# VHH binders against Flagellar brake protein YcgR (ycgR), part 40

Target 1, 263 residues: Flagellar brake protein YcgR (ycgR), of Thauera aminoaromatica (c4kar8)
Amino acid sequence: MAELSTPSPASPAPLDGGRGDELEKFTLRGARQILQLLQDLITHRGLITAHTGGGHSFMTAVLKVDEERGRVVLDPSPDPQANRRALAAPRLTCVTQLDGIRIQFPLVGLGEGQDKGRPALFAPLPAEMLRLQRREFYRLQVPLAHELSCLLKAEDLARKPVEVSARVIDIGAGGVAVVVPTGAAEFVIGGTLPACRLALPDGEPIELDLEVRNLNRQTQRNGTEQLRVGLRFAALPRAADTRIQRYIFKTERALNAKARGGL
Key: E = the ipSAE of ESMFold2; O = the ipSAE of OpenDDE; V2 = 0.75 times the mean of E and O plus 0.25 times the DockQ between their complexes.

## First folded at step 5 (VHH)

Design B122 (from B87 with T58N; framework vhh_7yz9_2; at its last look DockQ between E and O 0.02; V2 from the best seeds 0.00; counts 0 for: pae E 3.9 > 2, grease 26.9 > 24.2, SAP .733 > .668, placed apart)
Fold by OpenDDE, look of step 5:
Structure B122 (fold): chain B 263 residues (1-263), chain A 118 residues (1-118)
Amino acid sequence: as target 1 above (263 residues)
Amino acid sequence: QWQLVESGGGLVQAGGSLRLSCTASGFTVDDYYMGWYRQTAGNEREWVAFITSEGYTNYADSVKGRFTISRDNAKNTVYLQMNSLKPEDTAVYYCAKYTPSWLGQDYWGQGTPVTVSS
């Protein structure tokens, strides 16, 4: 009887620092909204991963919101060392999910004590809480075997139109990251690349407009420099969105199956 | 059925020592977090110490350095060694299956009284 080792929930990938502007749309700053969300976490008994820094974390939950004192009560770790790290940390990064929405919020000024005769951690109410819809921010790492590509219509240094075939390294509902040879084209953050073609394995390439959101130079292990370009889907037709979502879903399922030893 | 039975309470002079025992039945103490609480008349039950399945221990500040929680897995028993007892330690002591709040409720014994005379 093979003990099905329940796959350890993959540590949520660090929130790739979407540009501050996009995160603002999903950031709650209102006291009432924050209180409500914390109450919702209590009601749903939401488990929270509290990150203390240095790659350390522990599981906790919001036990109570003390509005009078302006603080949250958290369940401490059963590991005293984890609690010590939490108390010593300048900032606790709390991550959880509610109704499929990723929630992240910072806590600062942690203290320990007792609540109703039980050990507890206390912190001032968070000043902000981030609610991220999975669909918009999740990026699938594209398996190399899939060889997804995007034909980019760009310009060179002379502003001459060039077409660059770029490998897609990750894909989400909101865009793709691609790698291009250094010097293949000139990219400007905030610039639009019109009428690009995203090639998916399931059919004809998708024509779409892409907006350059990020540029990062990367040195490969072999010493070759590449440019990673983060691209947002500027105007994605519904049919294209559906195809992309389907691809992501299918690929995730396959990867998960493989991870479970099924492939 | 789960059962916790405390023993070892009694009268002791200030500065003295007592060893409380908590014997579990129906479950193994090393599979769970086990703890001790105490309660005085008219007050809420307060946490004293716990030991995790991994053997981590923690103590309330009021008893730190004086009390030691341990377990004997073979006897399925949790112990609280109480040294340097003070009148303020006078209470009914309860053994519990200590559970983080999100994992459920604590399970309690009937308690054993400890009286520390001045």
Scores: ipSAE 0.027, ipTM 0.493, lowest interface PAE 3.5, mean pLDDT 85
Fold by ESMFold2, look of step 5:
Structure B122 (fold): chain B 263 residues (1-263), chain A 118 residues (1-118)
Amino acid sequence: as target 1 above (263 residues)
Amino acid sequence: QWQLVESGGGLVQAGGSLRLSCTASGFTVDDYYMGWYRQTAGNEREWVAFITSEGYTNYADSVKGRFTISRDNAKNTVYLQMNSLKPEDTAVYYCAKYTPSWLGQDYWGQGTPVTVSS
């Protein structure tokens, strides 16, 4: 079984200043704090969604920090068009998570080159990084072993009903993010998907209404394209909310116990 | 309250040189990442060069080796020295002050046109 065809999880869409005053207190500006956070991303081998504008993004990772030259080194996409968009963009907006905590940082002046004889992307260290440690923004990264899925009741291009079984990549108090193959259905930001079914490991699927909050076309590190769909829970019943919160809490506890033993 | 005033554009022969200036008011250019961008008709703005608050510089591949970004702290001014100009360098050049996207938008000047004749 080849793992090269298994797509990686997608990250959430960038935050664009709708809560700018509130987000200032989560903005890191100290050089030591920024270096430490970048090193943590390298250590945890976190996947990063790099947004190039126009709703396009690609998956990457911070390979290293070159402190002597004041640069970060990023993994290029195997899709040449994604790399071209990145090099042409005035800014690369990087979004990722570390233990469910959202991290966002800009890279300006992206360049192409070589690192240890391999192609790489380079940029100066960011002047700021967002580290959004607040419970309402927390998103549990769903372990692959849990195989969480959500059956979406959506429409195709001809507005005909279709059901799409989508893999849940993260889950929080207010919603989920899922990945679907491109073209599996049409999604509209602000649209409602009624009577979807969220399958948690413990018990029967939860029937819930979902609202599409964001869409992101993502080029995976293997070059294939997926659609990341950010979904908000609409009118969540108390019992369903309890099951979701219990799943998050138990999974967090299990992951934290593993992380402490690994620290 | 913040203002960027660009100048130094004009008509120049291919192979020639120009120096663009960007004078800031309302903030100190040394405290921020500053950059130059350019835009041709019908196209999106493209990044040209930047200078960090620490003085590190970088350039788009299309201008590397020909353009130099610098600043003068005493005049609160950022420069773009453009050498060995080519007709494809013809564009409106914009100075910009970087702003993290979650806090707002970048701040732009009005632009200075540069025309490079064959």
Scores: ipSAE 0.204, ipTM 0.567, lowest interface PAE 3.9, mean pLDDT 82
ESMFold2 (binder alone), look of step 5: mean pLDDT 79; pTM 0.809

Design B123 (from B87 with V29F; framework vhh_7yz9_2; at its last look DockQ between E and O 0.05; V2 from the best seeds 0.00; counts 0 for: pae O 7.4 > 2, unsure alone 64.7 < 65, grease 29.9 > 24.2, SAP .857 > .668, placed apart)
Fold by OpenDDE, look of step 5:
Structure B123 (fold): chain B 263 residues (1-263), chain A 118 residues (1-118)
Amino acid sequence: as target 1 above (263 residues)
Amino acid sequence: QWQLVESGGGLVQAGGSLRLSCTASGFTFDDYYMGWYRQTAGNEREWVAFITSEGYTTYADSVKGRFTISRDNAKNTVYLQMNSLKPEDTAVYYCAKYTPSWLGQDYWGQGTPVTVSS
C-alpha cells in the first residue's frame, strides 16, 4: 500500500521576469484599487498565506486598512517564530484567493504592535497587487476600434421580443459584458437569452445562448445612462470557443506589442 | 461540547503570586493553541498570553517577565503563573483556544476573577 506522498505544495515559483508584460495587465497599482481589494479581503475574511522566505509561511488575514496612516493590519501567527521571521524578512509575499482569483501582493516594512488589545502586524500599504485571473475568468477589454457587437434577443417591458445590438466591452472564455441603452430591453439575472449573435472581426457572427449574470447601471460623463450587462456563455460550441479564444489571444498580443512600443 | 473551566483566581496583595488553571474538554486539546485573556469592567477583553502546541509562548508587553503560560497536554490544562502582581492586573481572566483574531474565538469559559490589592 504505497503511501501517496501528498506533494508538498510547491513554493510558488518566482514569477519569472520574462512573463513580466503579461503580469502587468493583472497588476493593480492604483491606490483606490488596492484599497478596494484589501477591503474586499477583509469583508470576505480571506485567508492569506504570508511567505517570509526560505520556504516558510504562515496563515494570516488583513484585519484592517488604516488609510490615514497608510498601513495594513495583519493577524499575526500564533507561532512566535513565524512572526519573528516575518519581521526579519525584507519582504513578505502574501498570497490569497478571492472569488477564484489568485491574489498576490508584497508587503515591506513589517512591524509589530497591538490592535484593540491584541497583537498585530503592521505594514505599509502594498504598492501593487497582482490579480491572476484564471484563463476562464480573464476578461479582455475590447478595443473600441474592433467594434465587437452582440445581437441580443431579449424582451421589452411588455414581454415583446426585441433585438438589441449591444457593444461588447469585454470578452472572456466564459462570457461577455455588453453595454445597452437604458430601456432597450428588460434583463433578468439568471435569465437566458437564446440564439444571440456575437460578431467577431474574423468572420461570421457566432450564434450562442447567453445567460444574464449581472446588471450594472452606468452613467456616462455626458450624463447618458447605460446598462452594462454581464453575460455568460450558456452553451458554447467548441468551434465558437476556439474562435473566441483565438480572438482574445490575438488581441492581447497586439495590445501588448503596442504597449511595448511596437509600431 | 467544548468546555473551558478556569480556576485559581482570588485576592492577592501587590507583589504576590497566583497560578491560574484552565481545564479543557470536548476537543483535542493538543491540536490547539491556548491563550489567556483578561477583562476589566467596562473595557474590552485583552490578550495576555498564548502557548502553541509545541510550547512556544508569547506575552503581552504588560505582563512580559512576570507571567508564564504553560500547558499539560496530558491533563488538557493550560496554566498562567502570575508573579509580581500589580493592581492593574486586576481583572477577570479567561482561558480560550487561541485562534486568529479574524476567525474569532470559538469558546470562552466563565472566567476567574483576580483582584490585586495595593
Scores: ipSAE 0.018, ipTM 0.238, lowest interface PAE 7.4, mean pLDDT 84
Fold by ESMFold2, look of step 5:
Structure B123 (fold): chain B 263 residues (1-263), chain A 118 residues (1-118)
Amino acid sequence: as target 1 above (263 residues)
Amino acid sequence: QWQLVESGGGLVQAGGSLRLSCTASGFTFDDYYMGWYRQTAGNEREWVAFITSEGYTTYADSVKGRFTISRDNAKNTVYLQMNSLKPEDTAVYYCAKYTPSWLGQDYWGQGTPVTVSS
């Protein structure tokens, strides 16, 4: 009887739902996106934990994608019992991580065969893949020295257009948080602020459509009150997205370098 | 809401043929992968055949060469043509819409019984 190798204790367990609608926004369904993500796993030789149910799993990898037949090719286990469990399972739940991104995808209809004369496992391409980028929730605390601002095109108490220059306190891939003096404008949760301008330290301001997500009152050290406004990037052009992510990356690198060199 | 209705099951002699149908109602049938499973009393459901939205098919080893899955997206229908039937094929056959595990559970039809006599 063969004994399974103990996998790394850090291997992620499958996500099985509960509040499943929150994961819809991280679910890839586009054929091109799925093919590209599978190809990335192939290129980086990503190790995959394949769960067969009943607490059993084995390590595998995507060897290639057969686009002509719409199939993915997997490395079989050296343990024959693991292969038999995989072939008998209604689905194989694959879990892996690539560059801090959690990836989960199911394979149904798993079959056994040969690829270029070598044993292999085959399945139809998955219809969905979960791509949960932990960095999507990352919010860079903006260094005070950068003095980032965002010009908000909002309305005052009389519902007249007003422009408010708001200090950016954090920034992430999906939005910013800003602070404004209490009463500078009226914000409505769910409201859209079109054509706002985000001023980054290098280059021209980025024109952004923003949606108000949350409002929180804050008291400053001098006792005055301000409003923290959480804003989501709405219709973000790709070029703007690239510039924002480049700013976050550069600033994080600079902060990490100072922490290492200036301790 | 998805609704799956199977039909075409029944009694047939070994060596005979049956064609199962499953009509679906709901949005975006064309976008979903569909499958057939079967179950004998007291056992877990086992996979039989699977078809992608693009029409690629795969089969369990026990039915390869005898069963054919197909789909007609205009009719929201998936079929299972079962030829050269054996007594071992006796089961309740279920049509299923595939659902990723992190989004919930698969949707199943009521099932259609198939009995193959020797």
Scores: ipSAE 0.052, ipTM 0.394, lowest interface PAE 7.2, mean pLDDT 79
ESMFold2 (binder alone), look of step 5: mean pLDDT 78; pTM 0.784

Design B125 (from B87 with K97A S101E; framework vhh_7yz9_2; at its last look DockQ between E and O 0.02; V2 from the best seeds 0.00; counts 0 for: pae E 11.2 > 2, grease 24.4 > 24.2, placed apart)
Fold by ESMFold2, look of step 5:
Structure B125 (fold): chain B 263 residues (1-263), chain A 118 residues (1-118)
Amino acid sequence: as target 1 above (263 residues)
Amino acid sequence: QWQLVESGGGLVQAGGSLRLSCTASGFTVDDYYMGWYRQTAGNEREWVAFITSEGYTTYADSVKGRFTISRDNAKNTVYLQMNSLKPEDTAVYYCAAYTPEWLGQDYWGQGTPVTVSS
């Protein structure tokens, strides 16, 4: 019984089921999303800790996805006792990370066999996968080459309308951070900027309302002072959210490819 | 309250066949992944066969080609057809129901003994 209270020393313990409602928003259930995430694990050779319950686990990897048979193929443990425990378990809780993002998924119905003459473990495709960012809200640092901008419809000191084209320095599901020259407009924390326009590459600008969350003054290397303005999306339409998420996903993929094997 | 009840076990001669049934009460099997396991004295339970809620099946290598798992959701029942039985198949056979969800609970039957005489 003492072994049941000792997590695996090689990897962190799985997240418990008491957080099911909190984690549901990070749970992928779409077949294409699941297949893509499994393929990413294969491509990046992600090392997986598979927990059999009772404080036992073993190391594995996804070797391939057999879409026609609806199965994943896993690397067996070199420890035969670990393989026997896995095959006897009603479920396998797999935990790994990809590019610093925690990934967790269940496999049920594990079987043993051969793949191209080599020993392998097989399981039906998981019906769900957790993809949990390291931080509560992910913020992509926008590459300078993308020249992302946001047109702010703000006010000057006299409360007259002024438009400021602000460079977007980071973007996430909940908002953006931008930089503006000091004195370009008056901002107050808690203030609302209606009908701003966020320009994403290769598309029409998104019209959205923004709320000022924070203001930070910064001096650039050239001596110029500017404001960093943290802005929250208000009442974000579903279509706009989808476009923002697609931009973040594509940019992450491109940045990760450059970091792995560029140049 | 839920229950899984296995039936169809017993004594059979080598080369014979048995059909195990697992009937659920207190819940419907439609949304559950169902499996069969077996255990001999002094050993850990061994997975035998598995069927998803969508109907995909997977088998342990030791039973492939001899055993077939199936489900009849209208009867709330899962079957294990066991053909070409060997003395090595002698065990207590357990039915299990579990969800494909992350930390879903599993449910087990009490088991049905199968003895294969030589």
Scores: ipSAE 0.007, ipTM 0.242, lowest interface PAE 11.2, mean pLDDT 78
Fold by OpenDDE, look of step 5:
Structure B125 (fold): chain B 263 residues (1-263), chain A 118 residues (1-118)
Amino acid sequence: as target 1 above (263 residues)
Amino acid sequence: QWQLVESGGGLVQAGGSLRLSCTASGFTVDDYYMGWYRQTAGNEREWVAFITSEGYTTYADSVKGRFTISRDNAKNTVYLQMNSLKPEDTAVYYCAAYTPEWLGQDYWGQGTPVTVSS
C-alpha cells in the first residue's frame, strides 16, 4: 500500500517584490532538478500549452522522459497543422502549472516519430525550466456541482445599489471569477465592491471586499450573453483565507482522485 | 472586451532609441505576465521581453542590455524601452498578455512597426 504522499501544499515562497532581470533565481538549470520536474509533470498528467510562435499554440503533455537519449516525448496535437507549425518552429515555449506553480520551459530541435508505435513529438531535454511559485495565480475550476456563489454588492446603470447573485466559476487564493447576467449590474475595472458574500460549501458565507479586475463578455452556445467578472480579494480576513485555501485543497484532491479513477 | 493597443513605433536611425507602449483595456495588467514580441515579414513571431506581475524581467539574448521592459499598473500600460537600436531590430512589435490561470489564453495587440535605418 504505497502511501500516496499527498503533495504537501508547497508554501508559497514569498516572491520578493524584486524588480528587474531577476528571473534567474527561479530558473532551474540542474539536470536532476529538470528531470524531476518533468517527471512530476508526467505523474500529474500536467497539460502543457506549447507555443509555436505567431500566436499559435496547442495543448500537449509530457509522455515520457528518455534519459538515455536525453529527450522528452510529447503528445502530438490532434491538429496536423499545429504539429507542422511545431516542427517548423525554431523553438517551442511550453507553459504549464503544477500545484499552483507556473512552469515555463523552452524546447528546441523538435522532431516527430513514434513511441511504442504511437505518433509522438521528440525534443532534447530543456536546458532550463522557469518555476514561478505564485499562490495567487492558481485558480481552481469550480465544479458545477458545488454551486459556489458570490453575492455582489454592486450598482446598476443608475448607480443604485443592487445585489447580484453570481456563480463562481473559478477560485484562487487571490480572488474569484464569477458570471453574471448581462445588465445585472455595472462594473468598473478597479472599482471596489464592498461587503460581498462568498458562499462556500463548508459553512457560513464569507464577507469580503472585492475589486473588479477584468470584464469579459461571453456568448453562450444558446446565444445568451453573460458577463465574466474577475474579482480580487481586496480585504480578506485570515480566517477566510484559511477556509478558501482549505476548500481549494480539498476540491483539488477530490478532482485528482476522480481523474485517477479512484472515485 | 479585452484589448491591447501598442504605440510608439516609427522610424529611427541606428543607435537611436524608441519607447513602445502597450495599454490594456478590459483587464488589469498587474494580474498578468506581459510580453513583447516582434515579427518580420515571412518569419515567425519571436519573443523579445517578458515581465511578470511581480516585475521580474527576462530578455531574449539579442536584446539583452539594450531593451528594458517595464510596467505602470496605474496606467494599465507596459513599456519597452529600446536603446542602441540596430537594423536587425526592424520589425512589427506586438504586445502580449498571459493569464497565469489560463495557460492557453493569449491576448495580442495589432502591433506597432519599428524601422531602424542604417
Scores: ipSAE 0.024, ipTM 0.350, lowest interface PAE 4.5, mean pLDDT 83
ESMFold2 (binder alone), look of step 5: mean pLDDT 81; pTM 0.814

Design B128 (from B5 with T58N; framework vhh_7yz9_2; at its last look DockQ between E and O 0.02; V2 from the best seeds 0.00; counts 0 for: pae O 12.0 > 2, grease 31.4 > 24.2, SAP .778 > .668, placed apart)
Fold by OpenDDE, look of step 5:
Structure B128 (fold): chain B 263 residues (1-263), chain A 118 residues (1-118)
Amino acid sequence: as target 1 above (263 residues)
Amino acid sequence: QWQLVESGGGLVQAGGSLRLSCTASGSIFSYYAMGWYRQTAGNEREWVAFISSGGYTNYADSVKGRFTISRDNAKNTVYLQMNSLKPEDTAVYYCAADRLYSWGPEYWGQGTPVTVSS
């Protein structure tokens, strides 16, 4: 009985579309490979977190692959609003895990219909599927209650050294994503921020070097603009790595327990 | 094993209304999606309406705008309000239950007959 590794309800945030060259090696584009992986998801009854944008998601599953029509059949959400959002979304980002490997794939052109007398969602087969074999690519969404922060040593527009306290929004073995106010500092992709301090709940801040990997401007619902900065751990001591891994594991477990109705 | 028991079927004139009920045995009703199907003699069972555990509803085109599916989780009961009934709605109506992420109904009722006279 293969333990249905129910993907942790704390499905890591979808990887930002900034597919660095590093992700290409993990991207499946072959039709046969994609079909096989989808079939594997069906066989294992893998639960999928479908992201509709705007921070909204719902749980679904691939129920069937229709090879003749070139489409996937998905289980609709029990939430009518979630289904409406899904149908209105230009893209559905599906995230799941199979055998400890994160799988992510886009669906475009979602429609509703019936399959075997039941309501279903339909989409064309994905053009690509990302299969992340390395744990370093997993990103845990940090609960707001944890208040993780990272003190960034950066430069302003005048190249004057500045310290910016940034909120950590996601964390993985390989790095963190943080949000900073627009204009707080100038960041350059590929640039190194030395001697930054990552604050975890379990002790003293971790000093580490960070490399800027991506930059995304985000507008909040209140109209405030913020900058999301993806940062890689450039130099991480082993002890720090262990602490980060422990934090991720503990947090994932707690989130999963809560999702299962645990206190 | 879950038992589904339908009720509310009977004879009604065209244009009339009926309300079907299906009560499920057991304590896990809230986790199941519920549906109504109908079958005429010599034909395959056809889907009529669906309601998810969270209240998402969908209907066959033939009954859309006339039928309403609802549920009361406290009573472990799903309902089908049928308005503007037509002779072509004459059938045995079956209640079905299935879990989210399952393929097809897991449990079926015994059916309740509905006859719509012209």
Scores: ipSAE 0.007, ipTM 0.218, lowest interface PAE 12.0, mean pLDDT 83
Fold by ESMFold2, look of step 5:
Structure B128 (fold): chain B 263 residues (1-263), chain A 118 residues (1-118)
Amino acid sequence: as target 1 above (263 residues)
Amino acid sequence: QWQLVESGGGLVQAGGSLRLSCTASGSIFSYYAMGWYRQTAGNEREWVAFISSGGYTNYADSVKGRFTISRDNAKNTVYLQMNSLKPEDTAVYYCAADRLYSWGPEYWGQGTPVTVSS
């Protein structure tokens, strides 16, 4: 093959190939996450472009999820040729957006039939869904029970080296925010804290350099004062980034499952 | 990054059987869907069979009931069992790997010729 496909200008296109490693951190593989995302698409009545190959696509929607049988129900096209192409294709590549976030997923094993007397298309639930959130600013609010901490190598008020174990209150792809008691160390916006250690629940702490981005004094509900320090990762190896994204992903999944009464 | 190597092609009499293999050298093979395509001179590549990362299969109408696709993730290998072969099945057969997020397969093999004599 020498040429890329030419998608319709009026339809969203699938992503370019060869980006699988970069996309894995945006790929949902958990059954509950997939079911919830499909339900969100149903609730918002999202229109989906289903690509059947050969530069052809049709508009559809997820009408419902049959959780008992592990299947989705799709709206057929009013164009019979589009439906025939869909049924003959190796898979559908479905593309849509939810709240401005690109959603993409495959459907394999498409069949036709009826749903409550209306024509419908059926497929097994996808084994993965891409939710491409490109916000580097997303911040997970860290559950207190995780006791996430970051060992900061900083200086005290007298400019003497001090190590501060700071509680991590939020974490994202680009950095963390921590709290320390007022006066525990001096921080300067733009300053670098080398060789700090971020402790994740599973595995060994991550060693990384941090840059101070913001400082906020806050008085808590009980009257105590703490310094909130916003810290940017100076350079983050791919392995460390993957561990952080996995932690965020698993923690969000667990919190959402707990809120919905699932396992 | 990835290489796909087909094997098992050759000459076979009509009505006979042939089994193609495709071994991947890339990592995380289990995340990839795999497919077989074929091409005759002067024509576009034609999809033949497909197996998703989750094990769901699909087949072109022209080969349903005669061809079976399968995979062995421990060996990074996908197979195409071709039974009841017809002269019309004569083609170069290509293995392809796909993450299902893109316009189609990301990686292609070099192809293995299959000739079915009448």
Scores: ipSAE 0.275, ipTM 0.689, lowest interface PAE 3.8, mean pLDDT 80
ESMFold2 (binder alone), look of step 5: mean pLDDT 83; pTM 0.845

